# VH-VL binders against Toll/interleukin-1 receptor-like protein (TIR), part 20

Target 1, 165 residues: Toll/interleukin-1 receptor-like protein (TIR), of Arabidopsis thaliana (Mouse-ear cress) (q9ssn3)
Amino acid sequence: TKYDVFLSFRGHDTRHNFISFLYKELVRRSIRTFKDDKELENGQRFSPELKSPIEVSRFAVVVVSENYAASSWCLDELVTIMDFEKKGSITVMPIFYGVEPNHVRWQTGVLAEQFKKHASREDPEKVLKWRQALTNFAQLSGDCSGDDDSKLVDKIANEISNKKT
Key: E = the ipSAE of ESMFold2; O = the ipSAE of OpenDDE; V2 = 0.75 times the mean of E and O plus 0.25 times the DockQ between their complexes.

## First folded at step 4 (VH-VL)

Design c20 (framework fv_anetumab)
Fold by ESMFold2-Fast, scan of step 4:
Structure c20 (fold): chain C 165 residues (1-165), chain A 120 residues (1-120), chain B 111 residues (1-111)
Amino acid sequence: as target 1 above (165 residues)
Amino acid sequence: QVELVQSGAEVKKPGESLKISCKGSGYSFTEYWIGWVRQAPGKGLEWMGIIYPGDSDTRYSPSFQGQVTISADKSISTAYLQWSSLKASDTAMYYCARVYDILTGYFDYWGQGTLVTVSS
Amino acid sequence: DIALTQPASVSGSPGQSITISCTGTSSDVGGYNYVSWYQQHPGKAPKLMIYDVSNRPSGVSNRFSGSKSGNTASLTISGLQAEDEADYYCSSYDSSSTYVVFGGGTKLTVL
């Protein structure tokens, strides 16, 4: 099935709040949205089944929250999304949810300790790919969460609707 | 103990192919990145690209992507830089250097350099 | 062509201290603690003098020190000696389009 939007997010941070509201609003607008919250919640190795929905999506809404970079699953997913973005196959919409964009870009602040753990356990080349994906991602024009999640949800949905048609 | 030994100077004509080498010794060759740095006569240092010999993962500076090929043969602890068709603008000193970690990006040991002269 | 900014030249007298600056942006010098400095004598390969902003490799004189403030890294050479006359290059991790960028280089003259 072809999708309009692929939602990338850390389930533990946003599944039952911001992502739920965003998903419902996109569906209400008849935007075909892929959301795989079970696999992201479990923090397991990135599933091959997710590459296909990413490939056939026109947009990727990537919601980077406090614990997004703690998940090797989320980081592998972001690498795949950014590979397709580089090829011009997908338009990426960055959403910084409760995190400072520069912390994401440089892997500092809330991400620093997460990447210390990754550096101690993972192949150095793999960690480099994760860091580069976050840096490239954070260089794109994006939106930050604030006091009004409802307005941010509407802004995202309006942008997708306007660009889709 | 750690050393990088590069091949000798080359004098070539435009359009000719060339492959220069960099042999590492005194350390585990497959566990460190090898970078290539260019220095045109009287000019500064330019990053060209890097290779991890353990799996041949290769990254290029955007300025050198498609202009050169970087490769390595881990069985003889040697990295290579090659051109399919040289230009006069390729005249430069070429250095190989060991990189401890690609993120820290520092070159802790350098080869002596290979001077490449391309002229008609 | 986008590189870190260094002064083209600096000079000092024996025994003096000099400082060479290296200015970038938040995507390189300002964003990371991955700044290195290299010394190059004429006809020789570069030699690592400082790595990770302020760390000195074994065998490098403690007269060489490194620091960083915001988007500017600095190499300071104290007790200047004739053999310090060389070109000095800074380098930083660059997260935007290349893994490593070099400064344009600074020629140090010991008067």
Scores: ipSAE 0.000, ipTM 0.456, lowest interface PAE 19.7, mean pLDDT 83

## First folded at step 5 (VH-VL; framework fv_fasinumab)

Design n1 (from b61 with heavy chain D55S Y103W, light chain A50D; at its last look DockQ between E and O 0.05; V2 from the best seeds 0.00; counts 0 for: pae E 14.7 > 2, off the site)
Fold by OpenDDE, look of step 5:
Structure n1 (fold): chain C 165 residues (1-165), chain A 118 residues (1-118), chain B 107 residues (1-107)
Amino acid sequence: as target 1 above (165 residues)
Amino acid sequence: QVQLVQSGAEVKKPGASVKVSCKVSGYTLTELSIHWVRQAPGKGLEWMGGFDPESGKTIYAQKFQGRVTMTEDTSTDTAYMELTSLRSEDTAVYYCATHYGDWYFDYWGQGTLVTVSS
Amino acid sequence: DIQMTQSPSSLSASAGDRVTITCRASQGISNYLGWYQQKPGKAPKRLIYDASSLQSGVPSRFSGSGSGTEFTLTISSLQPEDLASYYCQQYNSYPYTFGQGTKVEIK
């Protein structure tokens, strides 16, 4: 695999805080990490001729923050990740950052409003696929953010390091 | 798409029990919230109970509390509704219905007629 | 429990007519109201959710309005295929409750 870790996250939520710390720690530990800089890409998609970074990654660290599900980009990415997870080609590591796993699983709380918006804008079948991905994602063993992001970063990095070996 | 296929019609005597099944396809039970609604002949719809995604618990209508049991077999993706101590008033078409997420979409089974007669 | 009072119980109208069905809740339910169409021998089908949101695939002649305790389902131009019973449902709180239904007949 080209990458050890693929980071999935909502840039506006976590790019300049939690994700930056996590990425730094992963890199420090020589963990090959793909971090999509979506803000710099202006919504550009990967070339269809190239394999998705997800496809060539061993682990997917998915950080679901408050506005993760508000992004069709994130949701499409999650669907892809979960598809590979089902195939056994990638290991998904759920991180619930400032959101309750149950809310993600059933798209309640803040996600309810987000999906109301999606329903008005997107194809119903696509929306259902997003829901399915979130539901399955939330059923995986994962971690929740707490009082200390540093500890969470270390935990994730340690898990990756241990699994990589 | 989600498909709900229910078991066939039942004829029961008063005091007996009936267990209606609802097999889910397209999605797994773990992905869906199953509810049960019945409709007496020529009458309206009546909610019996269902899974509450917020609490993660099955909620029963008080009218049927103690008499109805809703269960799920995730290995077969089949939901069940068992109603005991049947009465003639329980004669109805019983529907399983599923909601995905926060009630934006719903799917219904074809219904199961349960006739209670002496 | 929240009682849903639906009116009228039945109506007969001609094709092309404007039809309005009303649903009144015994207490405020915000916009947590859905409308269902049930054709004879079939399971109900959702037409409207959240009081005024049209379900995907439902003809635009159907519309819902209202909030709080008063709600209406409107068929702007009744079509022959609209022959059915219509039900409102609140999902503001358990137990979920339905209106008594409105049977719509086509003259």
Scores: ipSAE 0.249, ipTM 0.724, lowest interface PAE 2.6, mean pLDDT 91
Fold by ESMFold2, look of step 5:
Structure n1 (fold): chain C 165 residues (1-165), chain A 118 residues (1-118), chain B 107 residues (1-107)
Amino acid sequence: as target 1 above (165 residues)
Amino acid sequence: QVQLVQSGAEVKKPGASVKVSCKVSGYTLTELSIHWVRQAPGKGLEWMGGFDPESGKTIYAQKFQGRVTMTEDTSTDTAYMELTSLRSEDTAVYYCATHYGDWYFDYWGQGTLVTVSS
Amino acid sequence: DIQMTQSPSSLSASAGDRVTITCRASQGISNYLGWYQQKPGKAPKRLIYDASSLQSGVPSRFSGSGSGTEFTLTISSLQPEDLASYYCQQYNSYPYTFGQGTKVEIK
């Protein structure tokens, strides 16, 4: 695999320093980490002649925050990640950052309004796939944010380091 | 902190083109939805178009379709708006902004005055 | 296209006054409505999104209400620094459109 970790997140929700600190710590531990950026979005996204970074990653660390599910980009990415998880090709590590896991599972709380907006703007079959991905994602064992982001960063990095070997 | 810094004022003749830049700092351009809004002197705000993160495509207001192109250079974190076949009524301050696809972030460039005169 | 009509086009009020600006959409836009403040020579600044949600860092004297076709921006106690033009903007459908603006002056 080309990457140990594919890092999926909504940059606008997470504190500016949480994702930056997590990425820095993973790199410090020599964990090959793909942080999704605009360079992947330029040109033909999902080119059939290029393997996606998700496909060539061992772990997907997915940080679901308050507005993660408001982004169709994040949801499309999650659908792909969960497809590979179902095949056994990637291990998904859920991080619930500032959201309740059961709200993600059932798309309630803040997610209910987000999915009302999606339903008014998007193809119903696409919205169904997004909901299914979130439900399956929330069934996995994961970590929730607390008052100390540095402890969460260390916990995630420790878990990846232990599972890498 | 996120800042959007635009290129300087331009003076153009009718029929020319202008390309306004919008450099993002403090955040990655690919994590922002950049939209363009103009304001003629003494007038209100007019949306020109922008990147729609939900579809992954740039949407242009019909009024500008065929004359405007919005592009991004991720190597320099810079967005561009090019307006061609300029007319005197295109004289305006042109803004780049993130508020149209990012409900928690409202960042605007300082504005770029484009003057079109004979 | 969805037309946005603001009223009044201008107003003059004293410091401490309660100020109300109304915005009407030509068709239903649910709650996809933002309010912006623009001070002279400056870029606009968003005050309210989704009709009633206060943008982070905006003073609590600002509030928004409404849904569908009629929306209201309220300043509960006008301050001298609130001298500006105010715009509503719909983002229910493309093209996004702004109201014509309301100029607020301090007596």
Scores: ipSAE 0.000, ipTM 0.474, lowest interface PAE 14.7, mean pLDDT 83
ESMFold2 (binder alone), look of step 5: mean pLDDT 90; pTM 0.928

Design n2 (from b61 with heavy chain T30D E54Y D55S H99S Y103W, light chain N31D A50Y; at its last look DockQ between E and O 0.41; V2 from the best seeds 0.00; counts 0 for: pae E 12.9 > 2)
Fold by ESMFold2, look of step 5:
Structure n2 (fold): chain C 165 residues (1-165), chain A 118 residues (1-118), chain B 107 residues (1-107)
Amino acid sequence: as target 1 above (165 residues)
Amino acid sequence: QVQLVQSGAEVKKPGASVKVSCKVSGYTLDELSIHWVRQAPGKGLEWMGGFDPYSGKTIYAQKFQGRVTMTEDTSTDTAYMELTSLRSEDTAVYYCATSYGDWYFDYWGQGTLVTVSS
Amino acid sequence: DIQMTQSPSSLSASAGDRVTITCRASQGISDYLGWYQQKPGKAPKRLIYYASSLQSGVPSRFSGSGSGTEFTLTISSLQPEDLASYYCQQYNSYPYTFGQGTKVEIK
């Protein structure tokens, strides 16, 4: 594989804090990491070259934060990641950052309003696939954010290091 | 692990109604999305409708709109399908079916034969 | 509505034969396709989900392939207990729809 980890996240929520710390720690441990910061490429179509990093990664660390599901780009990416997960070609590590797993599973709480907007603006078939991806994602065993982001970062990095070997 | 147990066979006259029950065990009803599928003798499977937990609404196939009502009683973990104004074409085995997470049907009831005859 | 067309409608094969059943969707459904086995007098049983994922406890002689509009169920070596009707089902969009079924008989 070209990458050990593909990081999927919403930059608006996490770029300057949690993701920055996680990325630095992964790199410090010589874990080959692709950081997919979609907001730095705002306005781009869903890129086939972005899919290539997913295809050649061993793990996808997906950080679902409050506004992750508000981004159609993040949701398109999640659909792709989950397609590879069900083929067995990537291991998905869910991180629920500031959100409840059950709210992600059924798109309730803050996600309910986000999906009302999606339903009003997008093809119903596409919205259904986004919902199904989130439901399947929340079915996986993952970590929730707590009161100490540095401990969560260490836990994630340790889990990847252990599984990598 | 999940079991769906349906009510017994029924014989009805044209114009009558039928209400089929589907009791869930191994899980609670609020953890599942129950759908109803029927099969006329010698025919294939036909989706009638089901509860969509994302919208919180029951979705009915257009063919049955106005004649079918699907309800759930979470106190008894039992789902119901009622079909009214029965006609001979409604003779079929009626199944309840569900899945955890996705919309494919992993668990099926044993089926309930409804015969509509004079 | 997405129409699902199975072929053949019926087939007769010998034990040990390789059997293929095809299912075509009238619109793209990605891989949101399941395969079900139904023995006489019984409820359907899921064999395959997401077009190619084998359900736990299903014999490895069953496999599924395809995406988009064309899908195949394969039985690599037909066994007497595989005598059944087989159905594909799409769950891409409401209303969910099934193929008309394929009856498999042993000669």
Scores: ipSAE 0.006, ipTM 0.518, lowest interface PAE 12.9, mean pLDDT 84
Fold by OpenDDE, look of step 5:
Structure n2 (fold): chain C 165 residues (1-165), chain A 118 residues (1-118), chain B 107 residues (1-107)
Amino acid sequence: as target 1 above (165 residues)
Amino acid sequence: QVQLVQSGAEVKKPGASVKVSCKVSGYTLDELSIHWVRQAPGKGLEWMGGFDPYSGKTIYAQKFQGRVTMTEDTSTDTAYMELTSLRSEDTAVYYCATSYGDWYFDYWGQGTLVTVSS
Amino acid sequence: DIQMTQSPSSLSASAGDRVTITCRASQGISDYLGWYQQKPGKAPKRLIYYASSLQSGVPSRFSGSGSGTEFTLTISSLQPEDLASYYCQQYNSYPYTFGQGTKVEIK
């Protein structure tokens, strides 16, 4: 695999805080990490001839924050990640950052409102796939954010380091 | 680990009603979506209905609409399936099970035999 | 409703044989298909989900394939303990529907 870790996150939520710390720590530990900048990509997609970074990654660290599910980009990315996960080609590491796992699982709380918007704007089949991906995602063993992000960063990095070796 | 424990076997007369219970443990009922599947003796599996967490509604198979009611008591973590106007063809083992949303777990009750005979 | 048609309804094979069960959906269900094994007197047990994903703890001799409308469950080397009925189920849309089942007997 080309990358050890693929980071999936909502940039506006976590790019300048938790993700920056996590990325720094992963790189410090020589963990090959792909971190795309969705803000810079402006909806650009990878060319069909190139393999998705997800496809060539060993781990997918998915940080679901408050506005993660509000982004069709994030949801599409999650669907792709979960497709690979169910095939056993990638290990998904769920991080629930400021959200309740059950809210993600059943798309309740803030996600309920987000999906109301999606339902009005997107193809029903696509919306269903997003829901299914979130549900399956939330069933995986994961971690929740707490009082100290540094501890969570260390935990994630340690887990990856241990599995990498 | 999730466990589903169903009520005991029932013998009913035609026209009567039966209410099967399914007690959940390991997780709260609020965390799970319960569906019901029945199986007539020597026959295949038949989905009756269940809770859809996406819509927050209970969905029933058309075949049983108006005759089946699925309810939950979150205070006791128990799901119920009531089938009315019983007929001989309702004789079957009734299972409670996790829904699609719980596909990673796929927990089943032990089944409840309901016999309808005159 | 989506009808699921399994074939065959029953089969008898010897230990070590390759066994294939097919399931056809009346309309496209993508990969939202599961396979269940049900041993006599027991509740069904999921073997395969999303058409080809093997459930944890299930022997590797079981495999699933297919998408859209045609699906197959394969037992590469039938074992005595595999005596059971097998069912496909679609969960693409409500109502959930099962195939009629395939009874596998061991010679």
Scores: ipSAE 0.007, ipTM 0.559, lowest interface PAE 10.4, mean pLDDT 89
ESMFold2 (binder alone), look of step 5: mean pLDDT 89; pTM 0.917

Design n3 (from b61 with heavy chain T30Y D52S D55S T98R H99L G101S Y103W, light chain A50D; at its last look DockQ between E and O 0.02; V2 from the best seeds 0.00; counts 0 for: pae E 14.6 > 2, off the site)
Fold by OpenDDE, look of step 5:
Structure n3 (fold): chain C 165 residues (1-165), chain A 118 residues (1-118), chain B 107 residues (1-107)
Amino acid sequence: as target 1 above (165 residues)
Amino acid sequence: QVQLVQSGAEVKKPGASVKVSCKVSGYTLYELSIHWVRQAPGKGLEWMGGFSPESGKTIYAQKFQGRVTMTEDTSTDTAYMELTSLRSEDTAVYYCARLYSDWYFDYWGQGTLVTVSS
Amino acid sequence: DIQMTQSPSSLSASAGDRVTITCRASQGISNYLGWYQQKPGKAPKRLIYDASSLQSGVPSRFSGSGSGTEFTLTISSLQPEDLASYYCQQYNSYPYTFGQGTKVEIK
């Protein structure tokens, strides 16, 4: 595989804090990490280029933050990731950053409001796929953010290092 | 955070139309519910309409129905409010604002002064 | 439509004074009420939501209370920077409606 880790995240939420720390630590440990910054591109809901990096990655670290599910880009990416996960081609590492796993699983809380927008703007079948991806994602063993992001970064990096060897 | 930047001041004749723009940054327009509120000089705030996440529809105040059109261009993250058949009473500062759910306005544009005069 | 009646229309008080603004709804709106501050030449800024929840970053001297049809915004100790107009807004149902506003002047 070309990459050890594919990072999935909402840039507006975590790019300048948690993700920057995580990426730095992964790179420091010589873990080949793909970090896409195209989320900021206007008018693009999903980049076909993301399929390739996902396909050639061993791990997908998915950081679901408060506004992750508000982005059709993130959700499309998650669907792709989860499809590969089902095929056993990639290992998904769920990170719930500032959100409750149950809210993600059942699309409640802030996700309920986000999906009201999706329902009004997207094809129902697409929305359903997003929901299914989130539900399946939230059922995987993952980690929640706490009071110390550095500990979480270390934990993730350690897990990847151990599995990479 | 969300940032809303509106188009510049307009001067119109009675009977004309005006289209005010509201460019969104920080988040995409797709993710946001934009509403419009106007304020006549020295007067209070008046809700005009906007997208309702709960209903999934754009809702207009009855006072402006048939005369106002609110649109969105997600490719440019810009919301628009067009008001036709302008009257002198339409002279006001027009604001775009982000509505969280169907609750409160938390982010506002800087406002656009529209002056209607003969 | 739900009519929001705000009082007083204007008030003048000294720094340090306790200021109270009232908003009455023509029908029950539960706690679906927000308060906004608008300084001269600026856009409104949210102070209170859900009748009594303080917006993040807003000084603690601001507080909201009430439910149903009677609501109150209180400034426990008026500061010079509080010179502004204040508006209540119901979001119980469309159309959303605002109070007439209260202009607060500092002596």
Scores: ipSAE 0.025, ipTM 0.663, lowest interface PAE 4.1, mean pLDDT 90
Fold by ESMFold2, look of step 5:
Structure n3 (fold): chain C 165 residues (1-165), chain A 118 residues (1-118), chain B 107 residues (1-107)
Amino acid sequence: as target 1 above (165 residues)
Amino acid sequence: QVQLVQSGAEVKKPGASVKVSCKVSGYTLYELSIHWVRQAPGKGLEWMGGFSPESGKTIYAQKFQGRVTMTEDTSTDTAYMELTSLRSEDTAVYYCARLYSDWYFDYWGQGTLVTVSS
Amino acid sequence: DIQMTQSPSSLSASAGDRVTITCRASQGISNYLGWYQQKPGKAPKRLIYDASSLQSGVPSRFSGSGSGTEFTLTISSLQPEDLASYYCQQYNSYPYTFGQGTKVEIK
């Protein structure tokens, strides 16, 4: 009826490799998981009679990859997730996949270029909220990708299993 | 500053085709997020279709399926809408608009009047 | 398709009047509803997004309310520059659809 995990990710970076393995492992462990991808958004929004999947999830596993912040959709979703984290309504698990946490925190490196483009096309107040969400996100305790995605998948799934009360 | 500048007015005969351009400036057209909305004289707004960032493909209103093609040239930051087999009821102002994240239209072109008359 | 029905189709009001325009969806759309103002000869301009959020730079006399299937745009103290047609638009699902419009005239 409710989800244990809400997965936030950039599909092009991760959907066919890391995210597919992570999702499959979470489901295999009977962790109720909402995967926020194109299949769930096939031209329609969520039912208006139901609460947002974010609002009814215990954990948000947010996989920030190289091009996550290039997507306004991903950034809007992150703002919402971080708003619920601030209220104490959801526990956020940051995953830095192929990116340095300090680059996410300060929007430097490849994110600097992405945010130059956002600043040229978007409302400054909106861009500020996106930057603040990333900064706050990167200050949380999280996991970084390494040489072995399967070990990272297992670590994430173990952490969620251990935190379920 | 984001701007959408459309091509000029067109006069066409029934059965012809029209192709309207929409030049984007102030950001790069890195996704097909331009949608097309038309408005017949004295009538309301009618969504025709556009690229959905979420689905990764162009979605056309069923009324225009088979007659409309929407394309994008990212090298020139220009979106195009081509409507074929024109009828007199296709006389309208055609707007391009940027869709914000599969939600609402945040920037609009100035409109292109297409008149279909014998 | 989600049908959007606006009422009234037109209205005439005096400067300073409170004006209410309603929009009904044929099925629930949560708060995925925008309001647009279109002045004669101009492209539409977004006033309200997510049913009740006021776009930056829009005068505070404009407000939106509602969720689900019934939505309202309110203009408190109508001004001469508010002469326009007003449209609701749902973005719950494709095809995105507009209401028929409400023409507001100042008498």
Scores: ipSAE 0.000, ipTM 0.472, lowest interface PAE 14.6, mean pLDDT 83
ESMFold2 (binder alone), look of step 5: mean pLDDT 90; pTM 0.914

